# VH-VL binders against Lon protease homolog 4, chloroplastic/mitochondrial (LON4): the designs that were tried, part 18

Target 1, 223 residues: Lon protease homolog 4, chloroplastic/mitochondrial (LON4), of Arabidopsis thaliana (Mouse-ear cress) (q9m9l7r79to301)
Amino acid sequence: VIALPLPHKPLIPGFYMPIYVKDPKVLAALQESRRQQAPYAGAFLLKDDASSDSSSSSETENILEKLKGKELINRIHEVGTLAQISSIQGEQVILIGHRQLRITEMVSESEDPLTVKVDHLKDKPYDKDDDVIKATYFQVMSTLRDVLKTTSLWRDHVRTYTQACSLHIWHCLRHIGEFNYPKLADFGAGISGANKHQNQGVLEELDVHKRLELTLELVKKEV
Below, E stands for the ipSAE of ESMFold2; O stands for the ipSAE of OpenDDE; V2 stands for 0.75 times the mean of E and O plus 0.25 times the DockQ between their complexes.

## First folded at step 6 (VH-VL; framework fv_mosunetuzumab)

Design s11 (from a4 with heavy chain Y102W; at its last look DockQ between E and O 0.06; V2 from the best seeds 0.00; counts 0 for: pae O 9.6 > 2, placed apart)
Fold by ESMFold2, look of step 8:
Structure s11 (fold): chain C 223 residues (1-223), chain A 121 residues (1-121), chain B 112 residues (1-112)
Amino acid sequence: as target 1 above (223 residues)
Amino acid sequence: EVQLVQSGAEVKKPGASVKVSCKASGYTFTDYYIHWVRQAPGQGLEWIGWIDPYSGGTKYNEKFKGRATLTADTSTSTAYLELSSLRSEDTAVYYCAREYDWGSGDYFDYWGQGTLVTVSS
Amino acid sequence: DIVMTQSPDSLAVSLGERATINCKSSQSVLYSSNNKNYLAWYQQKPGQPPKLLIYWASTRESGVPDRFSGSGSGTDFTLTISSLQAEDVAVYYCQQYYSYPTFGQGTKVEIK
């Protein structure tokens, strides 16, 4: 897949993300990928760079324009998200997050744009009927329902979710009640206002109980 | 109610390829991974790999990587196993199986009826 | 890869008597974080696909008779049929799912 660096937040499964692609080679490659039967790219959060003490948006954008090949692959987190290329309008590309990926190696002939081989990640099996994980699941659910009933803060965050949760509170309350455990964890993290490191942590956690615990901490801050 | 129906038996020569289908019904096809498992005559069970019908993502047993290809067609709710460079040792019954309950376990409560693939000269 | 070894390969048990099948994994399949053993047992009759009997080492699948029970932890597991019935003649497999699935070689159970 084409490796797309994300400067500010990871792409969480189930969410839309608009990005702007200035590099003509990258844009052309995305257009070609979209014409294929499974139009996908990999979306990977940029690492914090200790040698770059300034994190202004201008410097971040300049770094992204300059980074190629080996320099770029070393500056992105190895765990990211399979991104469906939903639409391309000019320089705007709309991505839909699917499931987690891990970079295994760079494809040597694809220096610009960066192309990588990936493993598709799968959550570790869990016993959904175990009392402990079930209790955590319902704690997350209960906390999210409190947030959704008492605030409009989540409205902008929820509008980037791909299912019919964004239109009215009762639709959202019913819809989240049907989420399986990993989907609830991802949804909660995505609407919680979590910073990029917290969201990356949720994305990387394949133990579903631990992922739910991470999300529970995030959604408690909303209450 | 949940049902996995596989394509019929096949006879192949060494070096050929085979493509086995697995038609799913009675549940939302894209919600569950499909695994493939084979069984040589009089032998035990061997896991081949899984496919996520939602994203097309796959994972293979290293033994079959490079020879096995798993695909899914969501419009027909059908998963496929294609095995290339067939040898006589590939003679087996090939099963598709659905993951337990929303992908919470890599053990299988529903299996296809099996497809016998015979590789002989 | 985690190798699953069953013993015996075959056993004959009198009708109504107890049948015991052992399964050993080359690595522990106990995940300490959730304290669960990632082990399942299947029954397979001739011409049929495997049928799930037990998962999480000791949890019986719905519709499976009470005479089937699973026990063990870590690397050593046992399937017990407390009172063998005629319909229990089959090959039994253990399977781990701690990592990608692997199966034991099978144990054929027959009536003496």
Scores: ipSAE 0.542, ipTM 0.805, lowest interface PAE 2.7, mean pLDDT 86
Fold by OpenDDE, look of step 8:
Structure s11 (fold): chain C 223 residues (1-223), chain A 121 residues (1-121), chain B 112 residues (1-112)
Amino acid sequence: as target 1 above (223 residues)
Amino acid sequence: EVQLVQSGAEVKKPGASVKVSCKASGYTFTDYYIHWVRQAPGQGLEWIGWIDPYSGGTKYNEKFKGRATLTADTSTSTAYLELSSLRSEDTAVYYCAREYDWGSGDYFDYWGQGTLVTVSS
Amino acid sequence: DIVMTQSPDSLAVSLGERATINCKSSQSVLYSSNNKNYLAWYQQKPGQPPKLLIYWASTRESGVPDRFSGSGSGTDFTLTISSLQAEDVAVYYCQQYYSYPTFGQGTKVEIK
């Protein structure tokens, strides 16, 4: 897959993310992927040495333009997200996150768009009937509902990043109760104001219960 | 409309394996757990296991551990049950069912039509 | 495993009369955190899969006639058909989902 670097936030499954791709070669490659009925790329968060929260968006973009090939692969996290290319308008690309990926090897070494081989990651098996995980689930759900009801900022985030909540906040609140464990964990993390490192930690956590716990901690901070 | 369409009836010999498919449509496949339940002729319902198509996570009834394998193909929105080392006691109608997950509620709002698996010498 | 036991095994009721099916769980299926009973009822007709009737012990599934009602809490539950209709002839199952799903043995409802 084409590896797309994300400067500010990892792409969490179930979320959409607009990105700007300035490299015409990358854009062309993405367009070609769509034409070949393979509208997928890999989205990977940049490591700390490549981007800082204090960096301006313009600075980060400039850095991204300079990073190609081997340099880029060394500056992105190994774990990312399978991203569906939803639309391309000019330099704006809309990505939809599906499942976690792990880079296994680099395919292209040239100035061409970075292409990597990936493994699809699966969550570790879990017992959803376990009382402990159930309790955690309910805590996350309850906390999210409270936050969404009381915090306008969170509502804005939900509208911006989630398909489920794109239309009405009410619709979003209704759907929260329908989420399974991993989706709830992902959802909570995705709409939280957590920094990119915390979000990456959630993305990398394949233990569903642990992921829920992480999410719970993140959303509690928003209350 | 939500539909679960299962593969056709199977006849197998003891010791063989069977793989039953369940194609989902009318909803987002990864949003719901798929459960498998079987029913021997004239008997009640027995839970086999569940799969989370989103994460690939699974849970099995201890009775079927080692013999049952649940998989899901998100590209085709299809869930599979493979049962190995078949015995005559495995003769049953096998159902896939969608879990409606409200607060971890494992009740089933939609079912496949069922697949008869007959194990006979 | 939570064992579900239904009573009676078979029930014959006249048209228009009340049918009552009982279900008992070996363990409480009431979750203290949300005060919900993790219990469902299904109807199964010959050659068909089970059809969801009731969930959370007392909530009717969409499209289910009002004559069907669920009641009970903890370990004792009841499905009631207030006025039995011809189309109600079926086997009914209770199912707990507090833990790994288990079903009652079924109750066959027939017309007297």
Scores: ipSAE 0.007, ipTM 0.506, lowest interface PAE 9.6, mean pLDDT 86
Fold by ESMFold2-Fast, scan of step 6:
Structure s11 (fold): chain C 223 residues (1-223), chain A 121 residues (1-121), chain B 112 residues (1-112)
Amino acid sequence: as target 1 above (223 residues)
Amino acid sequence: EVQLVQSGAEVKKPGASVKVSCKASGYTFTDYYIHWVRQAPGQGLEWIGWIDPYSGGTKYNEKFKGRATLTADTSTSTAYLELSSLRSEDTAVYYCAREYDWGSGDYFDYWGQGTLVTVSS
Amino acid sequence: DIVMTQSPDSLAVSLGERATINCKSSQSVLYSSNNKNYLAWYQQKPGQPPKLLIYWASTRESGVPDRFSGSGSGTDFTLTISSLQAEDVAVYYCQQYYSYPTFGQGTKVEIK
């Protein structure tokens, strides 16, 4: 799968993300994937440089242009997201997050575009009828409903959610009760004010109860 | 009602490939992982792999990696197992099975009826 | 990876009597973070696919008679049929799902 670096935020399952692909070779490869009915790529958050103190967008863009192949794979998190390529319009590519991926190795000897072999990750099984996880789930749901009703800060994030929230917030409020545990955890994290490290932690957590707990911490900070 | 209906019995020569189908009905096909499990005559059950019909993602038992290919067609709600380079040891009943509640366990609430694949010279 | 071993290989029990099947895993299938045992039990009759009976070691599947019960933790598990009925003649399999699914070799239950 083509590895797409994300500079600012990981792609959470269930959300769409516009990205801008300036490299003609990467863009051409994504267009070819769509033609072949295999419209998927891997989306991986860029690691912070150990000696970098800058949060400059210009600096990040310069780094992305310079990093190729082996250097790029060393600068991205190994856990990312299977991204459906929803549309391509000029340099803008719209990605939809599906499931977690783990990079196992660099497949392509060609550095451009970076191609990696991945394991498709699956949530660790959980007992949905267990009282403890159920209690955490209802706490997350209650907190989300309260925050979504009482503040407007979450509304911009909600607009990027692909399912029940695609039209407006009231659809999310109606449908939150229908969300399963993983979907609620991902939704809550994705609409939270979490930084990229916190969201990457949520993405990496395959234990659904622990992921719900992480999400609860993030959404409680908003109230 | 939930049903998984598999294709009919196959007889193959060593070295051939076989493709078994599993048509799902009575639920949202993309909400549940489909697993494949085989059972050799008089023996126990052996897990082959899973496919996520929603993403097309797959995971294989290392024993079958490189020989087994799992695919799914969401337009027909059908999952497929293709096994290549067949050997006599591959003679077995092949089952598709639905994972219990999406994401909550690698144990199986609904099974197909099974497809007998016989590999003989 | 995880090897599942059942005992006995076959068991003959009179109608109305208790049948007990044991299953041992080579590694613990207890996940300490949620205190759950990743273990299921299936019933298989000739010419039929397996039917789920028990999951999470002791949770009975909907529609399964209450004479079936599961117990145990860690590496040692038991399926009990409290009062064997004629329709219970079958092969029973345990399965772990702590890692990649693996099954026991099966225990055949017959009428004495």
Scores: ipSAE 0.635, ipTM 0.828, lowest interface PAE 1.8, mean pLDDT 86
ESMFold2 (binder alone), look of step 8: mean pLDDT 92; pTM 0.939

Design s15 (from a4 with heavy chain G103S)
Fold by ESMFold2-Fast, scan of step 6:
Structure s15 (fold): chain C 223 residues (1-223), chain A 121 residues (1-121), chain B 112 residues (1-112)
Amino acid sequence: as target 1 above (223 residues)
Amino acid sequence: EVQLVQSGAEVKKPGASVKVSCKASGYTFTDYYIHWVRQAPGQGLEWIGWIDPYSGGTKYNEKFKGRATLTADTSTSTAYLELSSLRSEDTAVYYCAREYDYSSGDYFDYWGQGTLVTVSS
Amino acid sequence: DIVMTQSPDSLAVSLGERATINCKSSQSVLYSSNNKNYLAWYQQKPGQPPKLLIYWASTRESGVPDRFSGSGSGTDFTLTISSLQAEDVAVYYCQQYYSYPTFGQGTKVEIK
């Protein structure tokens, strides 16, 4: 798959993310991919620049324009997200996150745009009837329901998840009540005020109970 | 009623390829991983790989990498196993099996009836 | 890969008597974080696909008679049929799902 670097935040499964692709070669490759049966790319968070005391948006964009092949693969996190290319309008590309991916190798060192081989990641199996994980799940659900009822900040984030959540708060509350454990963990993390490092940690956690615990920590900080 | 219905028996020559289908009904096809398992005559069970019908993602047993290809067609709720470069050792009953709920276990609640693939000269 | 070894290869038991099948894994299938054993048992009759009996080492699948029970932890597991019935004649397989699925070689249960 084409590897798309994300400068500011990882793509959490279930969420929409607009990105701006200024490189004509990358944009053309995405348009070709969307024309075929497999309109997917990999979306990977850019690693922090160890030499920078802070990174600005313009500095990050200049870096992305210059990083190619092996240099780029060394600057992105190994774990990312399978992203459906939902729409392309000019330089704006709308991605929808599906599943976690891990980069295994680069297809070609000199390839432009960067193309990588990936393993499709699967959550570690868990016993959904176990009382401990069930208790954590309901604690996350209860906290999310309370936050969604009382704050507009979380409602604004939820609008990017699905159309059902953007229409009315009661439809959103019903919708999340039907989420399985991984989906609830991802949803809660994605709408939280978590920084990119915290959200990357959630994305990398294949143990669903641990992921629910990470999400609970993030959403509790908001109350 | 959940059902996995597989295609009929196949007889192939060594070096040929075979494609087995598994049509799912009675549940939301994209909510469950589909695994493929084979059983040689009088022998035990051997796992081949899984496919996620939602994402199209796959995972293969190292023994089958390069020879097995798993695909799924969500419009017909059908999973496929294609095995190439067939050898006499590939003679077996091939099963598709549904994973027990999304992500909760790599153990199998519903199985197809099996497809006998015979590879002979 | 995790290698699963069953014993015995075959077992003849009289109707109404106890049948015991053992399964050993080459490495532990106990996940310390959740304290669960990633182990399942299946029953297979001639001409049929396997049927799930037990998962998480000791949880009985819905519709499976209570004469079937699973026990054990780590590397050593047992399937017990407390009072063998005629319809229980089959080959039984253990399966680990701690890593990618692997099965034992099977134990054939017959009537004496």
Scores: ipSAE 0.649, ipTM 0.835, lowest interface PAE 1.7, mean pLDDT 86

Design s5 (from a4 with heavy chain Y100S)
Fold by ESMFold2-Fast, scan of step 6:
Structure s5 (fold): chain C 223 residues (1-223), chain A 121 residues (1-121), chain B 112 residues (1-112)
Amino acid sequence: as target 1 above (223 residues)
Amino acid sequence: EVQLVQSGAEVKKPGASVKVSCKASGYTFTDYYIHWVRQAPGQGLEWIGWIDPYSGGTKYNEKFKGRATLTADTSTSTAYLELSSLRSEDTAVYYCARESDYGSGDYFDYWGQGTLVTVSS
Amino acid sequence: DIVMTQSPDSLAVSLGERATINCKSSQSVLYSSNNKNYLAWYQQKPGQPPKLLIYWASTRESGVPDRFSGSGSGTDFTLTISSLQAEDVAVYYCQQYYSYPTFGQGTKVEIK
């Protein structure tokens, strides 16, 4: 798949993310992907570089424009997200996160845009009836209900989620009650005020109970 | 009720390809991974791979990588296994099987009835 | 990959008697973080697909008679059929799902 670098935060499964693609070669490749009925790319968070992490969007644009092929692959996190290309209008591309991916190798080291081979990742199996994971799930759910009722996060962050949860808080509370364990962990992390490193950690955690625990820590900071 | 219904028996010559279908009903097709498992006559079970119908993502047993292709059509709730470059040792009953719960275990609660593929000259 | 080995290859048991099937994994299928054994058991009758009996080493699938029980941990597992009935004549397979699925070679259970 085409590897799209993300400068500010990883794409969490279930969320919308608008990006701006200024490189005409990358933009053309994404348009061709949609035309061929293969509307997917990989979205990968850029690794820290002290200057670019603390800098303006202009410096971020310069980095995205400059990094190609082997240089780019060395500057992105190995674990990312399968992103559905929902729309392209001018330079704006809207991505929808689906599942976790791991880069295995580069398809073409010298070609533009960067294309990588990926493993589609799957959560480590868990016993859904186990009392310990179930208790953690209900703690996350309870904390999320409190956060959604008492803060403006539901207006700011929930709007970017692909589910009915983006419409109204009461429907959101009902909707998240139906979430399985991985989906709740991803949702909670995505709406939290977590920094990019914390969200990348959530994305990389394939043990669902550990992921729920990470999410619980993030959501509790909002209460 | 949950059902996986597979296509009928196939007879192929060495070097040919075969495509087996598995039509799912009675549940939300995109909520469950579909695995493929084969069984040679009088032998045990051998895992081929899985497909996630939601993402189209796949994983293959290394033994079948390059020869097996797993696909899914969400509009018809049908999963497909295509096996190329057939050899006599590929003669087997091929099963599709549903993962017990979405992401919760690679053990299989529902199985198709099986498709016998015979490879002979 | 994890190799699963069953013993015996076949056994004959009289109606109403106890049948015991063993399964050994080449490495532990116990996950230390959740203390669960990633092991399942299946029954296969002639001309039929396998039927799930037990998962998580000892949890009985809904609708499976209580004469079927699973036990063991780590690398050594046992399927027990306490009072063998005529309909229990079948081949039984263990399967690990700690990594990518692998099956034992099967144990054929016949009436003596």
Scores: ipSAE 0.647, ipTM 0.835, lowest interface PAE 1.8, mean pLDDT 86

Design t1
Fold by ESMFold2-Fast, scan of step 6:
Structure t1 (fold): chain C 223 residues (1-223), chain A 120 residues (1-120), chain B 112 residues (1-112)
Amino acid sequence: as target 1 above (223 residues)
Amino acid sequence: EVQLVQSGAEVKKPGASVKVSCKASGYTFTDYYIHWVRQAPGQGLEWIGWIDPYSGGTKYNEKFKGRATLTADTSTSTAYLELSSLRSEDTAVYYCARDYYGSGDYFDYWGQGTLVTVSS
Amino acid sequence: DIVMTQSPDSLAVSLGERATINCKSSQSVLYSSNNKNYLAWYQQKPGQPPKLLIYWASTRESGVPDRFSGSGSGTDFTLTISSLQAEDVAVYYCQQYYSYPTFGQGTKVEIK
């Protein structure tokens, strides 16, 4: 799959993310992927650069244009997200997050765009009827309902999740009541004010109970 | 009411390929992984791989990597196993099976099985 | 690659008597973070697909008679049928799901 670097935050499963692709070779490859009925790419968070103080969007865009092949693969997190390419309008590409991926190797060492082989990741099996994980799930659900009612998070973040959640807060509250454990953990993390490192930690956690616990800590900070 | 219904028995010559189907009904097809497991006559069960119908993502047992291809068609709620370069040792009943509630790598519902016979 | 070994290969038990099947894994299938054993048991009758009996080593699937029970932890597991009935004649398989799925070779249970 084509590896797309994300500068500001990881793509959480179930969320829309608009990105701007300035590199014409990358954009052309994404358009070709859609034409051939293979509308997927990998989306990977860019690692922090301790030797560089990139603070602006323009600086980040310039750095992304300069990073190629092996340099790019060394600058992105190994775990990312399978991203469905929903639309391409000029330089704007809308991604929809699906499942976690792990980079196993680079396919093209010297050519643009960076293409990698990936393992599709599956959550570690869990006992959905276990009272302990069930209790954590209910705490996350209760805290999310409180956060959505008392803050403006639903206006800023929940609108990027689904069309149902963007229609009205009551539709979103009804919808999340039907979420399974992984979906609730991902949703809560994605709408929280968590920084990119915290959200990357959630994305990397395949133990569903631990992921719910990480999400609970993130959403508690919003109350 | 959950059912997995597989295609009928196949007889193939060595070197040919076979494609077995598994049609799901009674549940949301994209919420559950589909696994493929085979059983040679008088032998035990051997896991081939899984497919996530939602993403199209797959995982293969290393023994079948390169010969097995798992696909799924969400418009018909049907999963497929294609096995190429068939050998007489591939003679087996091939089962599709559903993850337990989408949360495990153990299986609550199985297809009825498809006998694939490889002979000259 | 986790290898599952069952014993015995076949077992003949009189109606109403106890049947005991053992399953050993080449490495532990106990996950320390949740204290769960990633082990399932299936029943397969001639001409039929396997049927789930037990999961998480000791949890009985809905609809499975209470004469079936699972026990054990780590590498050594047991399926017990407390009072064998005629309908229980089948091959029984253990399966680990700690890693990619692997099955035992099966234990055939017959009436003596």
Scores: ipSAE 0.646, ipTM 0.838, lowest interface PAE 1.9, mean pLDDT 86

Design t11
Fold by ESMFold2-Fast, scan of step 6:
Structure t11 (fold): chain C 223 residues (1-223), chain A 122 residues (1-122), chain B 112 residues (1-112)
Amino acid sequence: as target 1 above (223 residues)
Amino acid sequence: EVQLVQSGAEVKKPGASVKVSCKASGYTFTDYYIHWVRQAPGQGLEWIGWIDPYSGGTKYNEKFKGRATLTADTSTSTAYLELSSLRSEDTAVYYCAREYDFWSGYDYFDYWGQGTLVTVSS
Amino acid sequence: DIVMTQSPDSLAVSLGERATINCKSSQSVLYSSNNKNYLAWYQQKPGQPPKLLIYWASTRESGVPDRFSGSGSGTDFTLTISSLQAEDVAVYYCQQYYSYPTFGQGTKVEIK
């Protein structure tokens, strides 16, 4: 899959993210993927380092334009997200997150744009009727409801998501109450004010109970 | 107990505006969307729109867009429907109704107001 | 819009006998991702607001008598009153919530 670097935050499964692709070779490769009915890429958060952890958006974008192949793979997190390419309008590409990926190796023949082989990650098996996991799930749900009631910022964010869902009948906010444990954890993290490191931690956590606990910590901070 | 209590009957002339209130009690007002539904004499039910009392966000049935305005006052737990440019066809009982289970967002209605009769006549 | 059509428009049934009301949607209200039918039934007595009876096509609302039951899937739904009582004289409406809410035209249930 083509590896797309994300400068500011990881793509959480279930969310959409607009990105701007200025490199014509990368843009052409994404358009080709859509034509061949393989409208997917990998989206990977850019690693912080001592020289770039406080970089502005403009400075980060300049760095991304210069990073190619082997240098780029060393600057992105190994765990990312399978991204559906929903639309391309000029330089703007809309990505929809699906599932977690782990980079296994670089494809040597496709260094520009960077192409990688990936493993599709699965949540560790869990017992949905485990009382401890169930209790954590309900705590996340209750805390999200409390935050939505007490802060306009969170309510507005969820409202925007619902409106996008109304345009996309397949992603209905009405189903949030029916979310399974992994999906609720991802949703809660994605709407929280968590920084990129905290969201990357949620994305990397394959133990469902631990992921729900991480999400609970993030949403409690919003109260 | 959950209650939705609406304002009293109104008689208006064509071209006027009417504002109907719906006061909620017995639950957290901001946890549930409020929908408005009307019923003309001897006719069926017609959905007008919804309001989220927490954010003030609204959605309208296209038929009422531009004439209906939904608002909510969280300090008094009261939702309002204002309908402008009234015609004789707007004569109906207007109901407010609470959406079932805020978190799930399903648009079926567990509690209804008693209704407000709005009569439009010369 | 999803159009809801009920049949019959009116029904006269003797006390203690079964009443059946049909509801048809212009498109499926079954959502494949959760396998649920987005269909509710309401009872409206003269001078009163509608009262929720059934949601998810077959789930009875708390406090609603056992004689009321809902069935069906996709586009064809039925509300059954197994043993009609005098207090059941009312107009019954189906409603879909798969999209923006729309109601059937209503079925009036009367005693013979």
Scores: ipSAE 0.006, ipTM 0.448, lowest interface PAE 10.4, mean pLDDT 81

